# Designs tried in a protein design chat: VH-VL binders against Coenzyme F420 hydrogenase subunit gamma (frhG). Part 29

Target 1, 258 residues: Coenzyme F420 hydrogenase subunit gamma (frhG), of Methanosarcina barkeri (p80491)
Amino acid sequence: TNKIKIGHVHMSGCTGCLVSLADNNLGLIKILDDYADLVYCLTLADVRHIPEMDVALVEGSVCLQDHESVEDIKETRKKSKIVVALGSCACYGNITRFSRGGQHNQPQHESYLPIGDLIDVDVYIPGCPPSPELIRNVAVMAYLLLEGNEEQKELAGKYLKPLMDLAKRGTSGCFCDLMYDVINQGLCMGCGTCAASCPVHAITLEFGKPQGERDLCIKCGSCYGACPRSFFNLDVIPEFENINEIIANALKEGESDD
Short names: E, the ipSAE of ESMFold2; O, the ipSAE of OpenDDE; V2, 0.75 times the mean of E and O plus 0.25 times the DockQ between their complexes.

## First folded at step 15 (VH-VL; framework fv_iscalimab)

Design c4 (from a5 with light chain D39N; at its last look DockQ between E and O 0.64; V2 from the best seeds 0.00; counts 0 for: pae E 2.1 > 2)
Fold by ESMFold2, look of step 15:
Structure c4 (fold): chain C 258 residues (1-258), chain A 120 residues (1-120), chain B 112 residues (1-112)
Amino acid sequence: as target 1 above (258 residues)
Amino acid sequence: QVQLVESGGGVVQPGRSLRLSCAASGFTFSTYGMHWVRQAPGKGLEWVAIISYDGSNKYYADSVKGRFTISRDNSKITLYLQMNSLRTEDTAVYYCAKRGYTFEPWFDYWGQGTLVTVSS
Amino acid sequence: DIVMTQSPLSLTVTPGEPASISCRSSQSLLYRHGYNYLNWYLQKPGQSPQVLISYGSNRASGVPDRFSGSGSGTDFTLKISRVEAEDVGVYYCMQAYETPRTFGPGTKVDIR
């Protein structure tokens, strides 16, 4: 059985992204056991050195005053084929963007950085936390990208493309990204998830329409990661549904081993 | 019809305090962050402060931080600026301002302004 | 803070002739979706500022088509194709890319 080496690298985070990964059901767990070895996870595996990994799931932002963390994130990039920023803290900084131990949103406290400010990142999974399903899907697609046949690699590439594009956009996530990518495209559902997720109360709804204050935004990316339509594209809707069916079939195959 | 009406300006000595008010109407005040902008006589515009729609978050220009306090009362549909320890360089016309719809970052409506003069 | 500059600081124009005002920022105002966070305001004598141009080039509602904005990144231009008497006042550019918002020093436009 060809297995890929996957690891969870914990920076300055609350471990909630790992908990979200763990909330997946038995079928996905069986598939990951059959197709992936968890070679690094300080909460789950007693391995203190950063090993060679195929996929590194990095949770949390990096404290610059913590030289071990800065060295570890650089070593993670060096030792990994694919680096995934797992959660809004790793992608954009989230609540740590302006905090210095006190968790204040203070511009002069740039002691905590999203990992993309220090290393090249291949894939973003935004959210606080991202859904268990999204994390599972990325893990499966990473496996297919590395070990799949030509058709499976093409499918994985299409699925990961929006998340890779987010990584290329940069390390700040503003509500204005939702305005331009979702609201102005006519894709907003009026659900209010963006307003509910905003830690600085920069976003509200008026008659089902989001309103926001750019001047108060800390660029944490929480709203973008929480929006169900944030990288939604009508051109790829059928292919995303096909991908979800493929994952569901893989989950059923995992149950058949039950 | 959106209206913003400032009041509370006047002549004061350095070190004294004033409180400005901005009465709003014609829009859903409780869903908009509000701003103060000032203009010294014969000079350009300077942004002063913002307050979130619910009053929970505030940001100040360095020139006024620690001396001025922005606040709002959504039940009275009123924005406030408490100005303490006033200095001669605080002499200006003070405007309240509202941003455009849907996260748009320009000020689409301004009040008429209220003059604050700080002199001995 | 993003420093905004304008050129010229004063401009006298013959009615019916064009005018051009430059605005420069110390940092790029271009956001990743192609929007420039630069606005133009006109303050007529004795009045509050009023918005003319948003996002560097979009005319605000009710603004005559003789006003046009152009530029991107750090360099922006406001043009008035035919200056009229009602256009007298001080023109300000303002960045809204980051807090604190900052204004240019203003360009006073007078009619000969």
Scores: ipSAE 0.551, ipTM 0.823, lowest interface PAE 2.1, mean pLDDT 84
Fold by OpenDDE, look of step 15:
Structure c4 (fold): chain C 258 residues (1-258), chain A 120 residues (1-120), chain B 112 residues (1-112)
Amino acid sequence: as target 1 above (258 residues)
Amino acid sequence: QVQLVESGGGVVQPGRSLRLSCAASGFTFSTYGMHWVRQAPGKGLEWVAIISYDGSNKYYADSVKGRFTISRDNSKITLYLQMNSLRTEDTAVYYCAKRGYTFEPWFDYWGQGTLVTVSS
Amino acid sequence: DIVMTQSPLSLTVTPGEPASISCRSSQSLLYRHGYNYLNWYLQKPGQSPQVLISYGSNRASGVPDRFSGSGSGTDFTLKISRVEAEDVGVYYCMQAYETPRTFGPGTKVDIR
């Protein structure tokens, strides 16, 4: 099999999303062995030139006062087939929107924007950080979308559709999105994952359904990213077994096709 | 039936403190964020504060930030508002309010209110 | 903060006649999926506020059909098709789009 080229582009942030990706452990190794080459990652290699990539995983927001960062994100879009906003900073700005400058390391850095305000983004992976599993699965599905057979491409498209739709909505998140897309559609199964994922305790459960406080929502998107039914909606549910099988097979120990 | 009953209001001098209580019944109190809203005599409504279902998260209006503290005791099914450094402009009827079901962005139940008068 | 305004601030209506109250917000209250985070409340004399309209146009439970809400974005209207004596009080619009929640100044409705 042909391996796809993946790059990790770090903008302004804590690098927690990359750490989450690394938390896949053996799963990550499997992906790197069989499915993807990491061609750009400043954390791992001092390579300043952004190469051509199939998938760019962009972490963090963009500081407007950092000319290099602004140019890098534009360059990333030009050199990437698929741009993924990795984490809530990249998707929505998140905590970086509260920055006002005066930091010791770079006091002139005063304003930050999510990457979607500067470039076109194809896929959002919300979360702070996103779950390792979600990042992993998106990588696998990206591979299948690019290198899979027609059936695999279709399935990968179905899986990624909700995250692609998030990207189309813009650079503002809300648990209301989960409410409207899942709960109000009768897709909620009362698993409680959304509540558990909420970092500000804006969501809880009552009578098997989420209870939420709009006033407390910081629009991080964690609940949406963590909700299984945001991915496995009525259109995807029939493919649930196939999706699980593909993921399992991708992570299975065995001989590489390389 | 849902009931909210405020208490603790009274007359106090500026700079003093007062603690309000709201006793709740008729719903699962521990799964709802709760709000305080106040109304000065002859004036409109002003949102004051919110507390999460477990008390771990709180937001305040700028007019009361640093002076008021919202809290709750789920075991007692009671909401509180600790008011410190009271000012004359804090004179109002204070209501506790409950949000609607799920993510509903309105108050479906209000208490009768308790009057706080701050005067020298 | 989102600033809410209302007009008129007072209204005297003959029983059986219609009434209309306008509410405006300094920012759009329209979110994705077509929901406006605007609510109408009525506070009758000597009583606590009660919700009348949610999401700009949805009548709350128990609210008579003579009450209706309309509008989107920044401009909203509450209408009473036939005002009754029991409708006397102060009407407030409230935005719940962002924290802090803010209310309009209120419209006092009285009977002639």
Scores: ipSAE 0.814, ipTM 0.931, lowest interface PAE 0.5, mean pLDDT 92
ESMFold2 (binder alone), look of step 15: mean pLDDT 90; pTM 0.903

Design c5 (from a5 with heavy chain Y101W; at its last look DockQ between E and O 0.66; V2 from the best seeds 0.69)
Fold by ESMFold2, look of step 15:
Structure c5 (fold): chain C 258 residues (1-258), chain A 120 residues (1-120), chain B 112 residues (1-112)
Amino acid sequence: as target 1 above (258 residues)
Amino acid sequence: QVQLVESGGGVVQPGRSLRLSCAASGFTFSTYGMHWVRQAPGKGLEWVAIISYDGSNKYYADSVKGRFTISRDNSKITLYLQMNSLRTEDTAVYYCAKRGWTFEPWFDYWGQGTLVTVSS
Amino acid sequence: DIVMTQSPLSLTVTPGEPASISCRSSQSLLYRHGYNYLDWYLQKPGQSPQVLISYGSNRASGVPDRFSGSGSGTDFTLKISRVEAEDVGVYYCMQAYETPRTFGPGTKVDIR
């Protein structure tokens, strides 16, 4: 019955992660009605300073030379119980890693860092953008972790663990992580998404097998976040094959009669 | 069978240019990045450069940056190293090298090497 | 750049005796999932280098089992349980953790 305070904090990002959250339409309305108050979002709410939050959804990387952005991300950590890196830019830097002094259209913006290089981050949601479903699921599980009963808290912890483990792993995402987490596990289907997403052309396919040049990798995480089988995979985590049903049951427990 | 064959080495004066070639066979050349590694006479190995599979991305050791250009022609299955403004410290045997299959970073095949001597 | 060192720089071994070569890096070569980006190469007299050990401990194809690699992080060892005449040459360690790749100075192994 208690609501949590959620905010969206925009760093150096395209707003696409927020748009993906908004693509939940009725699901977003239900979350805002039953489980959460949106207490910060300069795009969607008229709040001019960073408030206390239970969950901060942080989109984008941080420009190190922009002192206001650096102070804002530090303030966000201080005022938030849970900080979520929303999207590959916040998690790993994504395409903004090219801006290490080589940005052509804004030369005074030389360094863009994933938010975890500056603050402790609790949960990663990789993707460019992450799917609307994944963002919704994390929001519901964060609610259950904070306000649920013991069984719901255990479920939320189990669901969030892979994403929390990503946050503990660090702020770099190498295509070699696909080898260890996907290919060596027999999960690669040869789709080529990793090669298509690589901004430095470090990845190719040969006979349905990915190949990569570690020497050319900028650790941007683009390939890992784009792989459909990397951090959540129903074939590897069977307890969550029915995740939509589990979430629906959790939402029904929180509903009140009209 | 994988083979790498270098050519184009020789004796040149400082400040001159030289172009090395590496003819490849026995693997799908157009899907692999390629490397140059050199070894000064009586000295250890020094990595020189890498080029991506399509030639779009390149990285150089600081000792050769701005003077050497790595390139490739996938239709001729050949790797190149254009060496400009040569210095005496560039005297070495130059090897082309291929990394392992899939994601393996180690150099599994090397050419025989071609000697470049830069002296006045 | 990661600096690689080797010890000893030269080693003379009686045939059939063991040999041990140390390699040290200026920073850890250990990547997550437990992989060390360290390789060992043998350059026989008059030949190109050839890979001997990958990932710190994995023998390359066709490498005799008398060769073994061990260590993790910054300290690595190549051991030859019984040195044979064909094992003479210069042994190099190389890091592939970051670009530029760097090699150790080499260890020359000769037999008596």
Scores: ipSAE 0.608, ipTM 0.844, lowest interface PAE 1.8, mean pLDDT 85
Fold by OpenDDE, look of step 15:
Formats: sequence, C-alpha cells, structure tokens
Structure c5 (fold): chain C 258 residues (1-258), chain A 120 residues (1-120), chain B 112 residues (1-112)
Amino acid sequence: as target 1 above (258 residues)
Amino acid sequence: QVQLVESGGGVVQPGRSLRLSCAASGFTFSTYGMHWVRQAPGKGLEWVAIISYDGSNKYYADSVKGRFTISRDNSKITLYLQMNSLRTEDTAVYYCAKRGWTFEPWFDYWGQGTLVTVSS
Amino acid sequence: DIVMTQSPLSLTVTPGEPASISCRSSQSLLYRHGYNYLDWYLQKPGQSPQVLISYGSNRASGVPDRFSGSGSGTDFTLKISRVEAEDVGVYYCMQAYETPRTFGPGTKVDIR
C-alpha cells in the first residue's frame, strides 16, 4: 500500500488545530506508519519550501499584509491535490476577522481572511479546535479516497461529502446551518455540544433543543464542527456502520504493507 | 402567557442616569437573549441593545454605546438597562422585547414600554 | 449599518380596499437556505408593536390571511387585501440580517 503525502501548512493562528491532530496519540502514529508521510510541517521540521502534497492541511487565516503568507497559500493550492481548511480560522476566519492590527510583533498586520477567499478549498474541517477524532477520520478517508479500492473510495467519498459541501458554501459558518441540516431534519439529540462549543454564548438549550441568537452569532462554524450529527445525511446514515468499521479497521494494530 | 413589564421611566435632566427594568414571565427567561428597543415621541422604532441568555455577551447601537449598559438577573427574571450620561435625544418610550423560538430573530412579544424624558 | 426605507410614508385607504407597502434594504437580506431576514410589524395607536410577517412572507400566529408579505433580497412588499378599521396604525419593516437591527421609517395607514 502506497502512503499518501500530507503536509501541515500553518498560516495565521494559534496552532491549536495541529495540537488537536497530535492528540490522536497512537492513532496518529498508526496513520504515519501505515497511511501517510508528513512531508511538510514547520512546527516539526525546518523545511521552508512547500513540496508536492496529496493532502494539505491548512491551519489559520491569511494576513493580507504579509506577502509571504499570501504567496504560500497560493503555492499550497498549486502543489496540493486536496486542500483542507483545518479549523474555523482557515474555514471562516473566526476570531482573526476581528483583528485590526496593533500587534507587538507585526503592528501592520491588520487584515485576515479565511483561505477560501484566496484559493479553492476542497474540504472544511470546522472547529476551534476540531476534535482529534474528526481530523483523524478525515485523514483516513482522504487516504482511502486516493489509494483505496473502489468500494473504499465510494465510502470515503460519502463520508467526506458533507465536509466538501461546507467548503462549497463559502467562508461563513452560521448556527443556521445546524438548524437547517440537523435540527430541522430531526437529527438533533439534544446533547448540548453545539452550545458548549459556541465561543460567544449565542447558543443554549431549552426543552432539549438548541436556542440561538442570530445577533450574537459570529459565523465561526464551531457549533457545526462540534455537532455529532452535523455530517449525517441520507447517503451517510445507511453506511454509518460500514464507515465506522472501516475506520476502526484502519486504526487496528497490524503489519504495515512494506 | 408571556408578559413583559417595563418600569423605571421618568423625567430626568441631561447628564443624569436612569435604570430601567423589565420583569418577564410566562417563558424560560434564562434561555433567551433579550432586547431593548426605543421609540422617540412621534418617531419610528430604534433598536438599542441585546444581551445573551447568560449575560456574558452584549451588543449596543452606536447611539448608546459607552453610555448604556444592558444586564440581566436570571434569578429575578428581570432585564435591566442602565442609562448614563443621558441626552435629550434619548427621550423615548423604551420597550423590552423577546425573540421567537430557536434561531427566530423577530420579536414575538413586547412590553408596554416605559417613557423616559430627558429635558433641562 | 443596513439602511431600511419604506414607501409610501403615509397611506389613506377606504375600508375594503387593498393596501400595499414597500420596503427596501441597502443590501441583500437573503441568507443561505432561503431565509430573508425581514420582518413586518404593526403598531396600532397607543399600543406596542406586534409582529405581522417574519422571514419576508411568513404570517405570525393569529395574523389574518388578508396580510401577506412578499419579496426577496432587497425589495419587499406588505399587502393587505381588504383593509379594515382595526388595521390602522404604523407599519415597520425591520432587518434582522445583521447587528445592529434597523427599522424602516414606518408607514402610517389611516382609514378614509
């Protein structure tokens, strides 16, 4: 089995998404042993040039006053088969949209945009940070999409489809998305995860259902990424067990295909 | 039945302070953001402020920012508006308003309003 | 801020005749999933405002079917098919697309 090339591209952000990925522990090791080579990651290796990649995990937003950052994101798109916006900063700008400059290190850095405003993005992983599990699963599914058999590719495509659809929606995430895709579809379990994930307390629960304030929603998409039912649809639900089984099998201990 | 009852209005001089209250009943107050809307005599409606369900987040109209403070006490089921540095243009009937269900932004219930008159 | 306008600012109608009020926004109020964040309110003389129409076209509970809302994006219309005496008051459109919320100037409706 051929390993895919994955790179982590850090733009402007706190690096919390990479930390979340690392929180997979043995799962991450398994991925790196059997499925993927990390070919670019400035946090882990002093390699400045962006290589050719199968999957680019892009963390953070892009500062428009930083020419190098703007060029790097464009280069990333050119050198990557699949570009993944990792985290709400990359997806929607998140808190970085409120930056107005004045930072001690670079006071002239005033404007930040989600990467989708500058390049085409294939997959969104919203969250601040995204759950380690979701990041892991996306990595596994990306591998299967690229290197799996026909059945695996089909299943991986179904799994990733909701995240791809998020990318198509644009660079703004709203609680209204959860309302439409989950609550109005009768998929809400009343778990409260969305409310807990909201950084501005725009969501709470009443009678087992989320209550939200549009006036307070900053369109960060954290609630959507955190919701355990946000990626359910008519294509995924029938395959839920199969998807879980494939993921579980991929993460099991075993001999690497050397 | 949902009820919103404003109080605390009156006549004050410019530069003075006044605190309005809105007593709520008939719904789960602690799960709703609440709004203030005002109406100058013979004029239209103007949105003033919003507060989150737990009071942790607030937004204000530019016309009142820095002078007015919206707050709430969920244990007392009461919404407040502290108005400082009052101006003549702040003269209005002040309404507390409740939004609709879930993510519904419209105001489904209004109080009767309380009149604030700022005059020298 | 989103600027809201209304036309006409005043309207005198004979009972039983139709009425139409226009509302315009300075930017689109249409968001994803078909939601137009435009509401219509009626303030009857001596009363608090009351919601008539939400999301541009949804009648609020208890609102007579003679009231209807239409439009999308930046242009909206409130129609009363047969005006009654109880319909007298000032009608406001309000955008809830973004904070701060903003109201139209209002349209005063009187009976001839």
Scores: ipSAE 0.803, ipTM 0.927, lowest interface PAE 0.5, mean pLDDT 92
ESMFold2 (binder alone), look of step 15: mean pLDDT 90; pTM 0.907

Design c6 (from a5 with heavy chain T28I; at its last look DockQ between E and O 0.64; V2 from the best seeds 0.00; counts 0 for: grease 19.4 > 18.9)
Fold by OpenDDE, look of step 15:
Structure c6 (fold): chain C 258 residues (1-258), chain A 120 residues (1-120), chain B 112 residues (1-112)
Amino acid sequence: as target 1 above (258 residues)
Amino acid sequence: QVQLVESGGGVVQPGRSLRLSCAASGFIFSTYGMHWVRQAPGKGLEWVAIISYDGSNKYYADSVKGRFTISRDNSKITLYLQMNSLRTEDTAVYYCAKRGYTFEPWFDYWGQGTLVTVSS
Amino acid sequence: DIVMTQSPLSLTVTPGEPASISCRSSQSLLYRHGYNYLDWYLQKPGQSPQVLISYGSNRASGVPDRFSGSGSGTDFTLKISRVEAEDVGVYYCMQAYETPRTFGPGTKVDIR
């Protein structure tokens, strides 16, 4: 099979999402060896022009006072088949929404927006940062969606569906999303991952179910990205073994499918 | 049954401090954020503050920010409101309030309230 | 902050007659999945507030069916189909859409 072209587009942010991706270590190497070419990444190569890409992983929010950034994000949409908002900054603005200018390096940079306010986004990967595993799995599923057989494409679509739905909902996250998609659907297994992932302690557990505070929720989306049942829902559970097998096979050492 | 019992109210001069307490019972106190709401005599309700289940996160109304401190002791099942630099406009009945289940925002239980009078 | 308003501020009703109270917010209280973060409370004389309606239209446990809430976005209404003596008090709407929570000024309901 052909390798897909993946680019990392860094907007305004801390690069923590890229670091999280890199934390996949050997898994990342395997992906780059067998499944994907990294055709754009300013942190790794001095490439000025945004190339055509199959998947664009966009990290950070967009500064409206930076004309180049605004043009770059638009160019990214034009040259990419799939645009992924990588991290809560790209998805929802996150901490960048609190920026008001006056920074020494760029005092005129005063306002930042999530990328979905400027372009159409296909997939959200929420988190600050997202888990390395989630980023990895999304990359694998993107590959299968583009280069897999019909069965693999269907499975990849099922896996990505919750993240695609997040993208459709807009540029604000909420624990209420997890309530609606998981808890209210009877899918919550009481694992506590959502509570553990909450950076502001807005979620805890009582009697094996999440207890959340709307007043404390900063809408970062971390709980949704971390929840295993947001992905492994009623549509995916029957395919659980197949999904795990595909992921395992993609990451195992051995001969490349290329 | 859920019970919330406020205490600590009284008459105090402007500029002084007062500490309110709310004793909770009938629910798992340590899994709920808690609120203070106050009501000036003959006036409406005003939200004052919230504290997370473990006390690590807090928010305040602008009218009390920098002067009031919300806290809790889960081992004692008690909510507190430390009020410093009290003003005449702080005169009110102070209620502790509990939210509904999970992400439900409404206050399903209120205490009886404790009166704080700030007067020269 | 979200500003809440109510009308009327006072209402005198004959027992058995209907009553209607309006609440408005300065911005929409409608969030995802159809949730309106608007609650109605009643404070009876000499008592603490008690919740009547949540999410704009959900009656709280133990609340008589003569109470109903309606509306969406920025305009909400509390209706009492047949006012009883026990319904006397001050009614407040409250938004829980964002922090800080804010209350309407209250509507005093009395019996003629």
Scores: ipSAE 0.813, ipTM 0.942, lowest interface PAE 0.5, mean pLDDT 92
Fold by ESMFold2, look of step 15:
Structure c6 (fold): chain C 258 residues (1-258), chain A 120 residues (1-120), chain B 112 residues (1-112)
Amino acid sequence: as target 1 above (258 residues)
Amino acid sequence: QVQLVESGGGVVQPGRSLRLSCAASGFIFSTYGMHWVRQAPGKGLEWVAIISYDGSNKYYADSVKGRFTISRDNSKITLYLQMNSLRTEDTAVYYCAKRGYTFEPWFDYWGQGTLVTVSS
Amino acid sequence: DIVMTQSPLSLTVTPGEPASISCRSSQSLLYRHGYNYLDWYLQKPGQSPQVLISYGSNRASGVPDRFSGSGSGTDFTLKISRVEAEDVGVYYCMQAYETPRTFGPGTKVDIR
């Protein structure tokens, strides 16, 4: 069977997105080894050669004053079929939108850019960090998109579509996006995760309903990525049982003779 | 019955300080960011500052940055504006204002204003 | 900062006649999801401002239907289909697209 080449590319990040990926169990790691080669995974941070990859999982924003990082992100795009912005720092900048001594509630940061300001990005996985389950599911769907049968490729495409649409929408994540995508759609459950995640304290709750100060929003995307309902995909609900079966089968070790 | 009442305005010389207060009632003050907006006599409106619901984050117009400090006391349900190094161009009626429910950007309630006059 | 302009700056209208006020921004106020971050206020003599129109076109609660807002992006218009004596005051547009919020210079509307 065919293997895909996956790599983890580390930019200006805290490594927390890689840790979240690692919080999947050892059985999943063995499945990925059987179906995917981990051809690149930085520790701290001696970058020699970026290999050819089918899927690049890029963590962190890019510091413009770090010329090696700027060259590495461009090389990553060149050598990868699919580039995934892993985590809110890569997607939107997240807290790296603050600068030393001159923080603004507007996206004015020139020292740190989300990777989509420098290269074309195919898929966003927002969160700080994204859940281990979301990262795993995207990895499984990326494999199915590249190596699956026609039914599996169609399902993978439907699953990934909202995350691909986020990548096309841009590199700013506004607090008002929760209003339009979650609250106005009747999907808010009043959990308060958006308020807890906001680094500028622009969000609070009143009677279980979020309230926000757009004027204080730095467009970092943290609240949107933390909300459990922000990319709820109604297109795959009829196929939910099939998706669960595919993921469950992928998590089984050694079911095939190979 | 949302009500905002400003106080603390008066006549001062350039270079001096004043502190404005805004007493709030009729809404849950501690869940809203609060704004100051000013209007020079016979002139248009100018936004001045915002403070987050808990007081931890603030933003100022460039014309007042470094001289004015917005603050709040949620236990007293009061918004403040400390104005230092006052200039004649700071002469204005100062309003406190509240945005609409949830994420609505407009100012749905304003106080009556308090006049600050800076002259030699 | 987003610069807001209004035209005309002053307008005298015979009661019962229409009035139209233009507002222009230095950059688009249209956000994704289709929302224009442009609001209209009326400040009656001796009073604080009060909101008339939100999101470029939505009448605020209690605002008569003779007021309407239109436009998108950079160009917005407030129309009063039949001006009444109670409509006297200064009309401001305000952008809430980015901080700092900025107001237009105002349009003074008078009758007779």
Scores: ipSAE 0.640, ipTM 0.869, lowest interface PAE 1.4, mean pLDDT 84
ESMFold2 (binder alone), look of step 15: mean pLDDT 92; pTM 0.929

